VH-VL binders against Putative glutamine--fructose-6-phosphate aminotransferase [isomerizing]. Designs and how they scored, part 47

Target 1, 262 residues: Putative glutamine--fructose-6-phosphate aminotransferase [isomerizing], of Saccharomyces cerevisiae (a2p2r3)
Amino acid sequence: MCGIFGYCNFLIEKTRGEIIDTLIEGLQALEYKEYDSSGISIQGDELESLNIYKQTGKISSLKEEIDLYNLNKNLPFISHCGIAHTRRATHGGLRRANCHPHNSDPSNEFVVVHNGVITNFANLKALLMAKGYVFKSDTDTECIPKLYKHIYDTSIELGYNLDFHVLTNLVLKELEGSYGLLCTSSHFPDEVVAARKGSPLVIGVKGKTDMDVNFVEVEYLDQEEDYLKLNTQTKSSGNVLAAAPVKYNTCLRKSPPFVHNT
Key: E = the ipSAE of ESMFold2; O = the ipSAE of OpenDDE; V2 = 0.75 times the mean of E and O plus 0.25 times the DockQ between their complexes.

## First folded at step 21 (VH-VL; framework fv_becotatug)

Design X2 (from X1 with heavy chain S28T L29F; at its last look DockQ between E and O 0.71; V2 from the best seeds 0.00; counts 0 for: pae O 5.7 > 2)
Fold by OpenDDE, look of step 21:
Formats: C-alpha cells, structure tokens, sequence
Structure X2 (fold): chain C 262 residues (1-262), chain A 122 residues (1-122), chain B 107 residues (1-107)
C-alpha cells in the first residue's frame, strides 16, 4: 500500500523549510501502518529544476536524508508545487531506487509519485528502453515519468507545444491498470497534475479567508481528440504506443488564481 | 576549472595518524559530497568515506574506528585522518567529489584529485 | 557489500578493434553502475554514469550497457590512448564498491 501527498502554495509565500515540513507532515498523516520507504520532490534553486529526496525506512530516515543536503530552508517561494510518497514495497525490493518519486531522467524533467499498479509496465518499459531510456528501479511506476518525457519530446519534435494537462492525457491513454498519481515537471513550473483511475484521490483547497472562492478544474479524458492530433502526423516510429483507448476517471489541472468575493 | 588537490606527508610511521587535506577550487562544497578513495600499489580502488554538505560523515566499515573526515569551508578544504596506520595503509589517496545539485545523490565521482602517495614505514 | 566482478582482468588488443569489458554485480543494482578509466600514474576518470550515459567530453567510441547485475563497457574502435585500467563502480548501496579492474594494453 502506498500513499501520495501533494502540497501547492499559489501566490502565498512559503519557505522551502515550510514546504518540506508540510510534505513530511502530510505523509505522516497518511501513516496508519509502518511504511518502508518515503520520498519527496520539491523545486530546486532554479525555477526549472526539481529535486528528489527519498530513502528507505521510516519517515525519520527521509528527514535525515534531506538534512544531509544542508538545503537553504529559508528560501522563499511565492508559488510552489511539491509531491510526496510513502510506501510499503509491493513491487521491487527495499532499494532506494525503488522509492518514489520516480524521474524521467537525471535532470528530473518529469517527476511522479504513484499509488496503484501499471499492468502494462513491462511493455512500456521495453518500448522506452528501445528508445534509449534507462531504468533505475524495479517498479512499474518508473515508466510513467519516462513516458511523459517521451511524449513531450516527441510533441516538441512534431511542432506541438502541449500544455501539462494535454500531455498528461496522452500519457494516461498509454497506461493500463489502476492509479492515483501526481506529476510535476521542470517544463511546467508551479504546476502539478493529479490523475486517478480506480485509486482514490482527495483535493483540499484553502483560501486566505472564508470569503475566498477557490476551485480546481477537473477534466475527463477526451480520448479521441488528443490521440488523433498526434497520429495524424505521418511521422515515423517516435509516436507513443498504439494502445487501445481506455476510459479514465479524472484529470485535474491548476485552476486560475483565487477569486475574492469581497 | 574544477580542481582537487591532495596534500600531506608522503611518509608516516606505523601506529601514527595519517593526515591528508584536499584543497578544492572551481566549485563550492555546498553542492557536492566529498569522498576519499585509496588505491594500494598495484591494486584496485577502495572507498573510505564521505562527508556530506551537512557535515555528517559515513565511513566504510573497516575504517569506522580509525577514520575521521572533516571539512573547512573557509579554506575550501576537507581532510582525512586515519589513525593507527600499518603497512596495509600504504596507498595513493584520492579525494573526489559527487554532484548533488539536482537534489539527487548519485554517489559517482565526476572529478578526482591527482592523488597523493602515502607510505607507511618505520 | 555488493561485489563487482569484472571480466577479463587483462586484455591485450590491437588498435581499431572492438573491446568489451563486463562487470557483474553480486545483486541487482538497477542502473547504478559507473565506469572509470585510469591511465598509468593518473587518477580515475569518469567515462560512463548510470550504465549507459556518457560523461561530458568522453569520445563516442565509449559506450555502456546493462542493467540489474550484468553490465558492459564497449570501446567500438580502440585507440592507442585507451590503454588503461577500467573500473566499474556501484552506487546502489553502502558501502560504495569497485570492481577489481580490467587492464587494457595496446599491442
């Protein structure tokens, strides 16, 4: 069993330390049993950078791991998206590499935490490996961020600048199984996508006052339209897996800034 | 330009403490973990230990009782002390860095010092 | 600790030949294997990181492959300057360990 947690502050200043603490506390709140690994991803020092910290053992081990980096915890962020994960190993051994978050590449272009099972991960892995991707873990999750990167790069090559939610929809079309997932990307700073199929996902929104109107846009995957856009281009083998369309539950995207009713 | 340079006595007597310093330039310790690795004459590479950006350390098991790694950020130096040396500690000692700027610890060494030979002899 | 075993220990080859060095890990380490080149009287130099990623400035004739327990360093067309000892290194688990080395001589 795994738990995923995301924390986003938009137009509210938070320090790196506060963000880390919040993510860790979120994981602790999810803890009803002993987990064997945990991890977080937060923004790096640069806008288009993501850091990953993960460790086997208790959440305290993750804290210790983070402390080893001697991060500037006072660095302020007016907007920030962080994601976190805790797990009991179901796939792969108790290796640090098997801990979430998983990344697309050493530059962390895409970072994912996942709760669920990708049933076609072997096929995806094989495909991605054939495309030059190198896998570090024994988890099914690792194919997800790499698939993000593959589709992203392919889209760019084809002259498309996809937004994060469209890109996500394309990724989701290729995934089989059940999942709750969060994804962040250096290509989409201050954004987080959340998607679910079968697995539960809860979103909380907090405004400054009770008078604030806050909403999150929830989208349902429109399978035919986005798939057709990529396939209409006759270009060679760089396109994503010819997978059968799967019905998806929900994809969330960042809502517009907070609206005040006063 | 990234540079690492080991310095210290080339000769140490048995039972004494081997002390080495690695001086770095072209980068700051805040973005790197610093390692010590040694190589006995004609032999392979042996990892000794690491000092983290926090100042914490991790040592290879055989050296936990004898090895101390420290850092002086004001001098751009980190040091190794190996106590109670024997002939078996004769080796070229290397300092090396590990990049952590991406928020990931990868534990590979992208740059090495030139190494310094330390001979343990009476 | 994770034991890395290289093969062969020694190889003498002619320039322009293809050279293959293998490294086997005592347990699965994913892609957390790195290759270093050490020339005589020099410090080790990083060649390949994470099994298959070439480090900056490394000639294209060097490549790496493998995952899990079995890894390979390949020199596609050997140059005289490639005479060195090559080491594999794992970063999967503490303590960090190295292979015993493969000495490559050029005929």
Amino acid sequence: as target 1 above (262 residues)
Amino acid sequence: QVQLQESGPGLVKPSETLSLTCTVSGFTFSSYWMHWVRQAPGKGLEWLGVIYTSGSTRYNTPFTSRLTISVDTSKNQFSLKLSSVTAADTAVYYCAREWISTGQSDYYFDYWGQGTLVTVSS
Amino acid sequence: EIVLTQSPDFQSVTPKEKVTITCRASQSIGNSLHWYQQKPDQSPKLLIKYASYSFSGIPSRFSGSGSGTDFTLTINSLEAEDAATYYCHQSDSWPLTFGQGTKLEIK
Scores: ipSAE 0.019, ipTM 0.622, lowest interface PAE 5.7, mean pLDDT 85
Fold by ESMFold2, look of step 21:
Structure X2 (fold): chain C 262 residues (1-262), chain A 122 residues (1-122), chain B 107 residues (1-107)
Amino acid sequence: as target 1 above (262 residues)
Amino acid sequence: QVQLQESGPGLVKPSETLSLTCTVSGFTFSSYWMHWVRQAPGKGLEWLGVIYTSGSTRYNTPFTSRLTISVDTSKNQFSLKLSSVTAADTAVYYCAREWISTGQSDYYFDYWGQGTLVTVSS
Amino acid sequence: EIVLTQSPDFQSVTPKEKVTITCRASQSIGNSLHWYQQKPDQSPKLLIKYASYSFSGIPSRFSGSGSGTDFTLTINSLEAEDAATYYCHQSDSWPLTFGQGTKLEIK
């Protein structure tokens, strides 16, 4: 079983160290058993930059990997969105390249963590390779951030300025299968997008007091596919927590009308 | 201009400690991890180890007990010590750098020093 | 430890010909494979990173391809200055390892 976790602070100062600790604690809370890989993505030192830290093995291996960089853990962020992923240890050796998060390109323009199966990934991979994208991993997940970048770049070439949730809707239309995912982007630095198909999504909101997390309504923009967008620069939500367990069944949706084709 | 220059004694006696220094200019230590790689005469390349921005190190398994990599930021220098040398340690020694800006460790070497030959003989 | 096996060990080639050098990994390494050129009495120089991404300033006649276990460095229309030894290098797993090298001689 795999877990995804996101953490956002909005107009509530948190240090890089606090953000990393919160993401790590979120991963540890998702599953008690040993993990065979984990990773996080957070903002870097440069304006609107994203960094990825990931490693095979236990969560302690991820902490050790992060420590190698000698990060300024005291660097404050008034607003920040981070994402994290972990995979349960049930089988043998894994490659670091297959760990989440996955990126669109070496500059980390789009970064994704995902649970589920993208059933049309072979077709998507072939199309993206024809467009010049180079795949680093064996995972179906890698298609998602690369597809984000392809659609984003195409929209810019055509003179559009898409909102992140509009871009996400276009990406989700091309995905087949099941998923729970979180996406961050250097193009949308204080935003995270969460989407699900066949998985519940839980969002917690916490104010200035250290009390129970409140649940909020999730805005669904598509009857067949569920996603939400949080813009920490303009929303009243303080802290946001999301989780989407792999293979969790949810309510059945009404089937669309069947169209006869020959 | 980026420059990496290895220096040290060209001749070292068996059983003694080989000590080398890599002097760097044109970049800052905080943006790069530094590696040592060697090449025996007429042979291929062998990775020895890395020193991270944290000051932590990682060594290739055969060298774990003999190798020390360190940094002196006041002198813009990285150092290698290899103890208990034998003729098998005769090689050209290179320092090499790795860019770490995006947080991902990529472990390819964009610039190499010119190398320094160390011969182990009595 | 991941073993990288290059083919051929040595090749003599006429200028302007296309040359292909292969590197085979003992297990899958995705695209974590890099190529270096080492001219006689010089240090290695990075040519290709991540199997297919050219490093800055590298002539366009050099290209790389492959993923998983099988990788190729291609030199299109060789020039005399390309006489060198070429090494592949994997960064997927510890320890970092290099192929044994392919020496390229040009008439």
Scores: ipSAE 0.571, ipTM 0.787, lowest interface PAE 1.5, mean pLDDT 80
ESMFold2 (binder alone), look of step 21: mean pLDDT 89; pTM 0.919

Design X3 (from V4 with heavy chain S101K; at its last look DockQ between E and O 0.55; V2 from the best seeds 0.63)
Fold by ESMFold2, look of step 21:
Structure X3 (fold): chain C 262 residues (1-262), chain A 122 residues (1-122), chain B 107 residues (1-107)
Amino acid sequence: as target 1 above (262 residues)
Amino acid sequence: QVQLQESGPGLVKPSETLSLTCTVSGFSLSSYWVHWVRQAPGKGLEWLGVIYTSGSTRYNTPFTSRLTISVDTSKNQFSLKLSSVTAADTAVYYCAREWIKTGQSDYYFDYWGQGTLVTVSS
Amino acid sequence: EIVLTQSPDFQSVTPKEKVTITCRASQSIGNSLHWYQQKPDQSPKLLIKYASYSFSGIPSRFSGSGSGTDFTLTINSLEAEDAATYYCHQSDSWPLTFGQGTKLEIK
């Protein structure tokens, strides 16, 4: 139906072209039926900037859209977090504005890809419009990055300096329904957050061996209709083996390694 | 200081080719796409086409057989050629720029040239 | 092709009055509507992007609102220099199109 994919490289140099290719290949691995849109978000040329490339149609249309910009595909990144989405046709319309990713604002302070249904999106949209946000799409997803920015800006006005995962927890508490989502932000340039409610999440970590151990911090939110409550932490000095459930016949990368002392 | 300046012959005979240039300064060509828009006397604005930083183009459907948009980056010049002109092509021709560095094609124009009038008459 | 219909075509107004110009799209365009000002013998100048976001350096008396098919440009406390033709412009679908214009004159 719809697919989300994230790719992170940490202290392993990849060019912009390699990152784009990996994100596109991730989307192609999810494709088993015709889809009507696709998109990616990657870091831009400016420090701590995010760019969005998206288009209706086949994956070839997304590649054509990216090519219009004549990007420097040889630009290296020693660390990078990218996100991608593909969508099956919906009755909400086939407009470029409805393609994922969705942003909070023209500067792409928060960028989100999402699968699922946000059942309270009408209420969230009304609140955000009252705060001056203007919606460009018909999708429920657009409320998520705008809510991120609203809560973030409010926290700054109140003198807080929130970690990205703390901000994310505050945003998720306001969402009702089902979701699988990835979020990146210009305010947190080396981070991606992944969240789910009711959907499986698979995290792959690749190193020099098939059984490399890495540190993982996992936190599930306690919500009124939440059937899973867990708050655990894994220290970097410990050995961790993750379950690898097969969601489809395709292996996917979904999140970056966690950093404890930043 | 951002500037776009159109220039061309002012008068073109029917069936000939209209040829215009847009000379730009004060901004990086890699950060903007350039569009052409025209305005017939006493009428509204009509979008003609765009040239991307890749060098590829998109034209408004009625013009696909007659319109060529190009760029010479060494001269900071964009060019428009419209073949087989008629009196209906009499208009003020503008070049306009669109910001692209966030990756999104927003398709609104933050700066326009002053325009150049082209009259098609025999 | 998306047709943008502006109203009124022409309006004569007194300085310091509030002026409202509307733009109606033939189909939903979300917030992909932009407003331009064109003074006589000048090129268009961007006022409002994405229905409600003022462009840099635009006086605060200009504001925009709306989404979907119905959009409004408002000039609070009109000044003499605001006499111009105003155009709406949609960027939702190809080809890019403009409204027919609204001519604003000072009485």
Scores: ipSAE 0.626, ipTM 0.810, lowest interface PAE 1.3, mean pLDDT 81
Fold by OpenDDE, look of step 21:
Structure X3 (fold): chain C 262 residues (1-262), chain A 122 residues (1-122), chain B 107 residues (1-107)
Amino acid sequence: as target 1 above (262 residues)
Amino acid sequence: QVQLQESGPGLVKPSETLSLTCTVSGFSLSSYWVHWVRQAPGKGLEWLGVIYTSGSTRYNTPFTSRLTISVDTSKNQFSLKLSSVTAADTAVYYCAREWIKTGQSDYYFDYWGQGTLVTVSS
Amino acid sequence: EIVLTQSPDFQSVTPKEKVTITCRASQSIGNSLHWYQQKPDQSPKLLIKYASYSFSGIPSRFSGSGSGTDFTLTINSLEAEDAATYYCHQSDSWPLTFGQGTKLEIK
């Protein structure tokens, strides 16, 4: 059993330390049973950078791990998206490498936390490895962020500048199985995408006042012709495995900025 | 250019403390952890310990009572102190870096110093 | 600690031959195995990371494979410059450990 947790502050200043604490507290709140690993992803020191911290053991072990890096915890963020994961090892061994979040590459262009099973991960992995991606874990999840990067890079090469939502839809079309996932990216700062197929996902929105307009856009993945065109235009060398049309339950988009009703 | 360079006395007497310095250049200290590894003459590699960017350390079990690793960030220098040395501590000592940029450690060593031979002899 | 056992300890080979070095772990380490090359009077150099991924600048004749407990370093078409001692290294568990090394000599 795994738990995923995301925390976003938009136009509300939070320090790195506060963000880390919130993510960790969120994970703690998910602890119904003893988890054997945990991890977080937060923004790095540079703009459009993401860091990943993960460790086996108790949440205290994750805290200790984070402390090894001597982060500036007082660094303020006006807007920030972080994601977190805790798990009991079900797929792959109890190894740090198998802990979430998983990344697309050493620069963490895409970072994912995932609950569920990607049943076609072997095929995806083979494809991505052939493209030069380095896999570090034994998890099925690791193919997801790498697939993000692959599709992203391919789209750029083809002259498309996809938004995070469209990119996510393309990724999801290639995934088979069940999932609840969160994804952040250095290419899409201050954004988080959430998607689910067969897994529950809860979103909470809190404004400064009760008068604030707070909403999250939820969309169902539909096979849009434009997405199909993109897939067909991908040069043979970058073709993602055409997955059978699967009905996806929910894709979440970034909410518009909070409107304060004065 | 990435560079690690070990320095210290080539000869140490038994029971004394072996002190070495690793000077690094060409990279930011905040993006790497530094490990110490030694190699006895004609033998394999032995991991001694690691120092983290926080200043915390982890030592291999046989050395926990004798080994101290530290860092001087102002000088881009790492230090190794091994106390109560014996002939068994004769080895080439290496410092090596581990990349931790973006918050992930890989636990492999991408660059090594040239090593410095330390002989323990009366 | 995880013990890594390499085979063979020593090998003498002719240029252009294929060389295979094995590393066995005392327990499963997934793909957390790395290979280093150490030439005489030089420091170790990273060749392969995570069992099968070549490090930057490494010739294509070097390749790695394996997972779990059994790993292999392969040199396709040995060159004279490949004379060295090769070490496997595991990063799965503390303490970090190395194999005993495989010395490769070229005839």
Scores: ipSAE 0.684, ipTM 0.852, lowest interface PAE 0.7, mean pLDDT 88
ESMFold2 (binder alone), look of step 21: mean pLDDT 90; pTM 0.925

Design X4 (from V4 with heavy chain W99Y S101T; at its last look DockQ between E and O 0.72; V2 from the best seeds 0.67)
Fold by ESMFold2, look of step 21:
Structure X4 (fold): chain C 262 residues (1-262), chain A 122 residues (1-122), chain B 107 residues (1-107)
Amino acid sequence: as target 1 above (262 residues)
Amino acid sequence: QVQLQESGPGLVKPSETLSLTCTVSGFSLSSYWVHWVRQAPGKGLEWLGVIYTSGSTRYNTPFTSRLTISVDTSKNQFSLKLSSVTAADTAVYYCAREYITTGQSDYYFDYWGQGTLVTVSS
Amino acid sequence: EIVLTQSPDFQSVTPKEKVTITCRASQSIGNSLHWYQQKPDQSPKLLIKYASYSFSGIPSRFSGSGSGTDFTLTINSLEAEDAATYYCHQSDSWPLTFGQGTKLEIK
């Protein structure tokens, strides 16, 4: 049993410490009594950098891991997207290498947290290894960020400039099986993409009284399983429309998805 | 140019404390961690411990009561103290740098110092 | 504590021949195994990381393979400067541990 959590702040200043606390509190809100492993990814000191912190054991082990780096917790972010993962304690010893998040490369150009099973991961791994990607884990999830980078790099070589959600759709078309995933990238700072196939996902959105609900876009890729595509752009019915800049792909949380009876 | 250099006295008497310094240059101390490893004459390599950016340490179990690792970032120096030494502590002592991917530790050593021999003898 | 057992402890080899060194872990360590070369009176140098990935600047005659508990370092065409002691090293579990070493000499 795995849990994924994402947190975005948009045009509302949060410090690195506040962001880390929110991600950890999000993981603690899941229904687990004991944790097997946990991890987060946040921006580093530079706009185009991402850091990963992960550890086996309880959430306290993750906090200890983060403390080893002596981060500047007062560093402010006007906008930021972070991701987190946890799973329930099991009988087996987990290797730290198998913890989420997983990265594409030493520069963390793409970082992913994932629930589910990628049934064609062996074939994807073989392809990516032949192209020079270094795999450090036994998990199927590791192929996802590496596939992101492969498709991204190929698109650049061919002269394309893909939006993050378009790139994500290309990646998801190559995946077989079930998943719920969150991805961040140094190439798309302040953005997170969320996708699901056969796993529950909830998106919440919160705004202050001085601004309206931001645009939220949701796409379900496996239409043969009676999943629905949800695209929402909403203005408040209140007295004042927000004048703040709106980031097309920023989200906080959303209501539970619709269920279709087959 | 990445450099690590161990230094300290070559002879230490039994029951005393050996003290070593590793002077480093050519890399940011905020992005890399330094380990200590030793090698007894004619023997293999033995990991002793590591110090993190926070100043926290992790020691190999047999050395927990005797070993202290510290850092002085203003001098780019790491220190090792091993108390209550015996002849079994005679070894070449190395400091070694850990390769770090952005925010991740991989725990293999890409750069080593040249080593310094410490002999424990009466 | 994970014990790494190398084989052989010592080997006398002819230049230009293929040399194989093995390392066996006492439990599965995935691919978290690294190889170092230590020439006489020198510090160790990293050759192979994560069982099979060559470190920068390492001659192509060096290669590694294996996962789980059984790992191999191969030198395809031995050269005189390859006379050294070779160590495997695991980074899967604390404490970090090394194999006992394999000494290669030119005959």
Scores: ipSAE 0.588, ipTM 0.791, lowest interface PAE 1.8, mean pLDDT 81
Fold by OpenDDE, look of step 21:
Structure X4 (fold): chain C 262 residues (1-262), chain A 122 residues (1-122), chain B 107 residues (1-107)
Amino acid sequence: as target 1 above (262 residues)
Amino acid sequence: QVQLQESGPGLVKPSETLSLTCTVSGFSLSSYWVHWVRQAPGKGLEWLGVIYTSGSTRYNTPFTSRLTISVDTSKNQFSLKLSSVTAADTAVYYCAREYITTGQSDYYFDYWGQGTLVTVSS
Amino acid sequence: EIVLTQSPDFQSVTPKEKVTITCRASQSIGNSLHWYQQKPDQSPKLLIKYASYSFSGIPSRFSGSGSGTDFTLTINSLEAEDAATYYCHQSDSWPLTFGQGTKLEIK
């Protein structure tokens, strides 16, 4: 059993420490049973950077792990997206490497927390490994961020500048199984995507006042035509993985205004 | 160019404290943890301990009472102190780095110092 | 602690031969096994990370495989410069531990 938690502040200043605390508190709130591992991803020191911290054991162990890195916890963020995960080890052993979040590469271009099972993981892994991706875990989740990167890079090479939502849809088309997932990316600062297939996901929005207009865009993967065209072009180039058609439940997107953190 | 260099006395008397310095260059201290590993003559590798960017340390169990690892960030230097040395502490001592950029520890040593031999003898 | 046992301890081989070194862990460590090469009077150098991924600059003749408890380092077509002691290293759990080493000599 796993829990995923995301926290985003948009145009509300929060310190790194506050963000970390909020993510940790979120994980604690999910703790119905004793989890044996946990992790978070937060923005790094640069706008286009993501950090990952994860550890086996109790949430206190994660806190200790984070402290090892001597982060500036007073660093302010006007906008920020962080994701968190806690799990009881099922798929894969109780290893730090198996803890979420999982990344696409050492630079953490894409970071994912996942609750569910990717049934075609073995095939995806084999294909991604053939493309040069390094797998560090025994989890089925690790293929997801790597697939993000693969599709992203391929799209760029083909001259497409996909938004995070479209990119996500392309990724999801390649995944088989069930999932609740959150993804952040250095390519899409201050954005988080949430997707579900067979797993519950809850989104809460809070404004400064009750009069504030708050919205979350929810999309259903019904619009096959444009994605298919892209996929066909990419497939012809041999750069996109072929997957069987899968029915998707919901994709959620929150796109805040572009904020430069100076 | 990445460089780690161990330095210290080549000879230490029994019961004294072995002190070594690892000077690093070519990389940021904030992106790496530093480990100490030793190798007795003709023997294998033994992990001694690690120092984190926070200054916290973890030691291998046999050395917890005798080993101190520290860092001087202003000098890009790491220090190892091993107290109450015996002949069994005769070894080549290495410092090695572990990559931790973006909060990810790889838990392998990508670069090692050249090592420094320390002989414990009366 | 996790004990890593290498086999063989020593091997004398002729150039161009295939060499296989094994490392067995006392418990499952997934792919958290790394291989180092240490030439005489030199420091160890990283060869393979996470059981099967070659480190940057490592010749293609070096490869690693395995997961769980059994791991293998393979040198396809041994070169004279490959004379060294090879160590496996686990990073799955504390304390970090090494195999006892495998010394390769070239005839």
Scores: ipSAE 0.712, ipTM 0.865, lowest interface PAE 0.7, mean pLDDT 88
ESMFold2 (binder alone), look of step 21: mean pLDDT 90; pTM 0.928

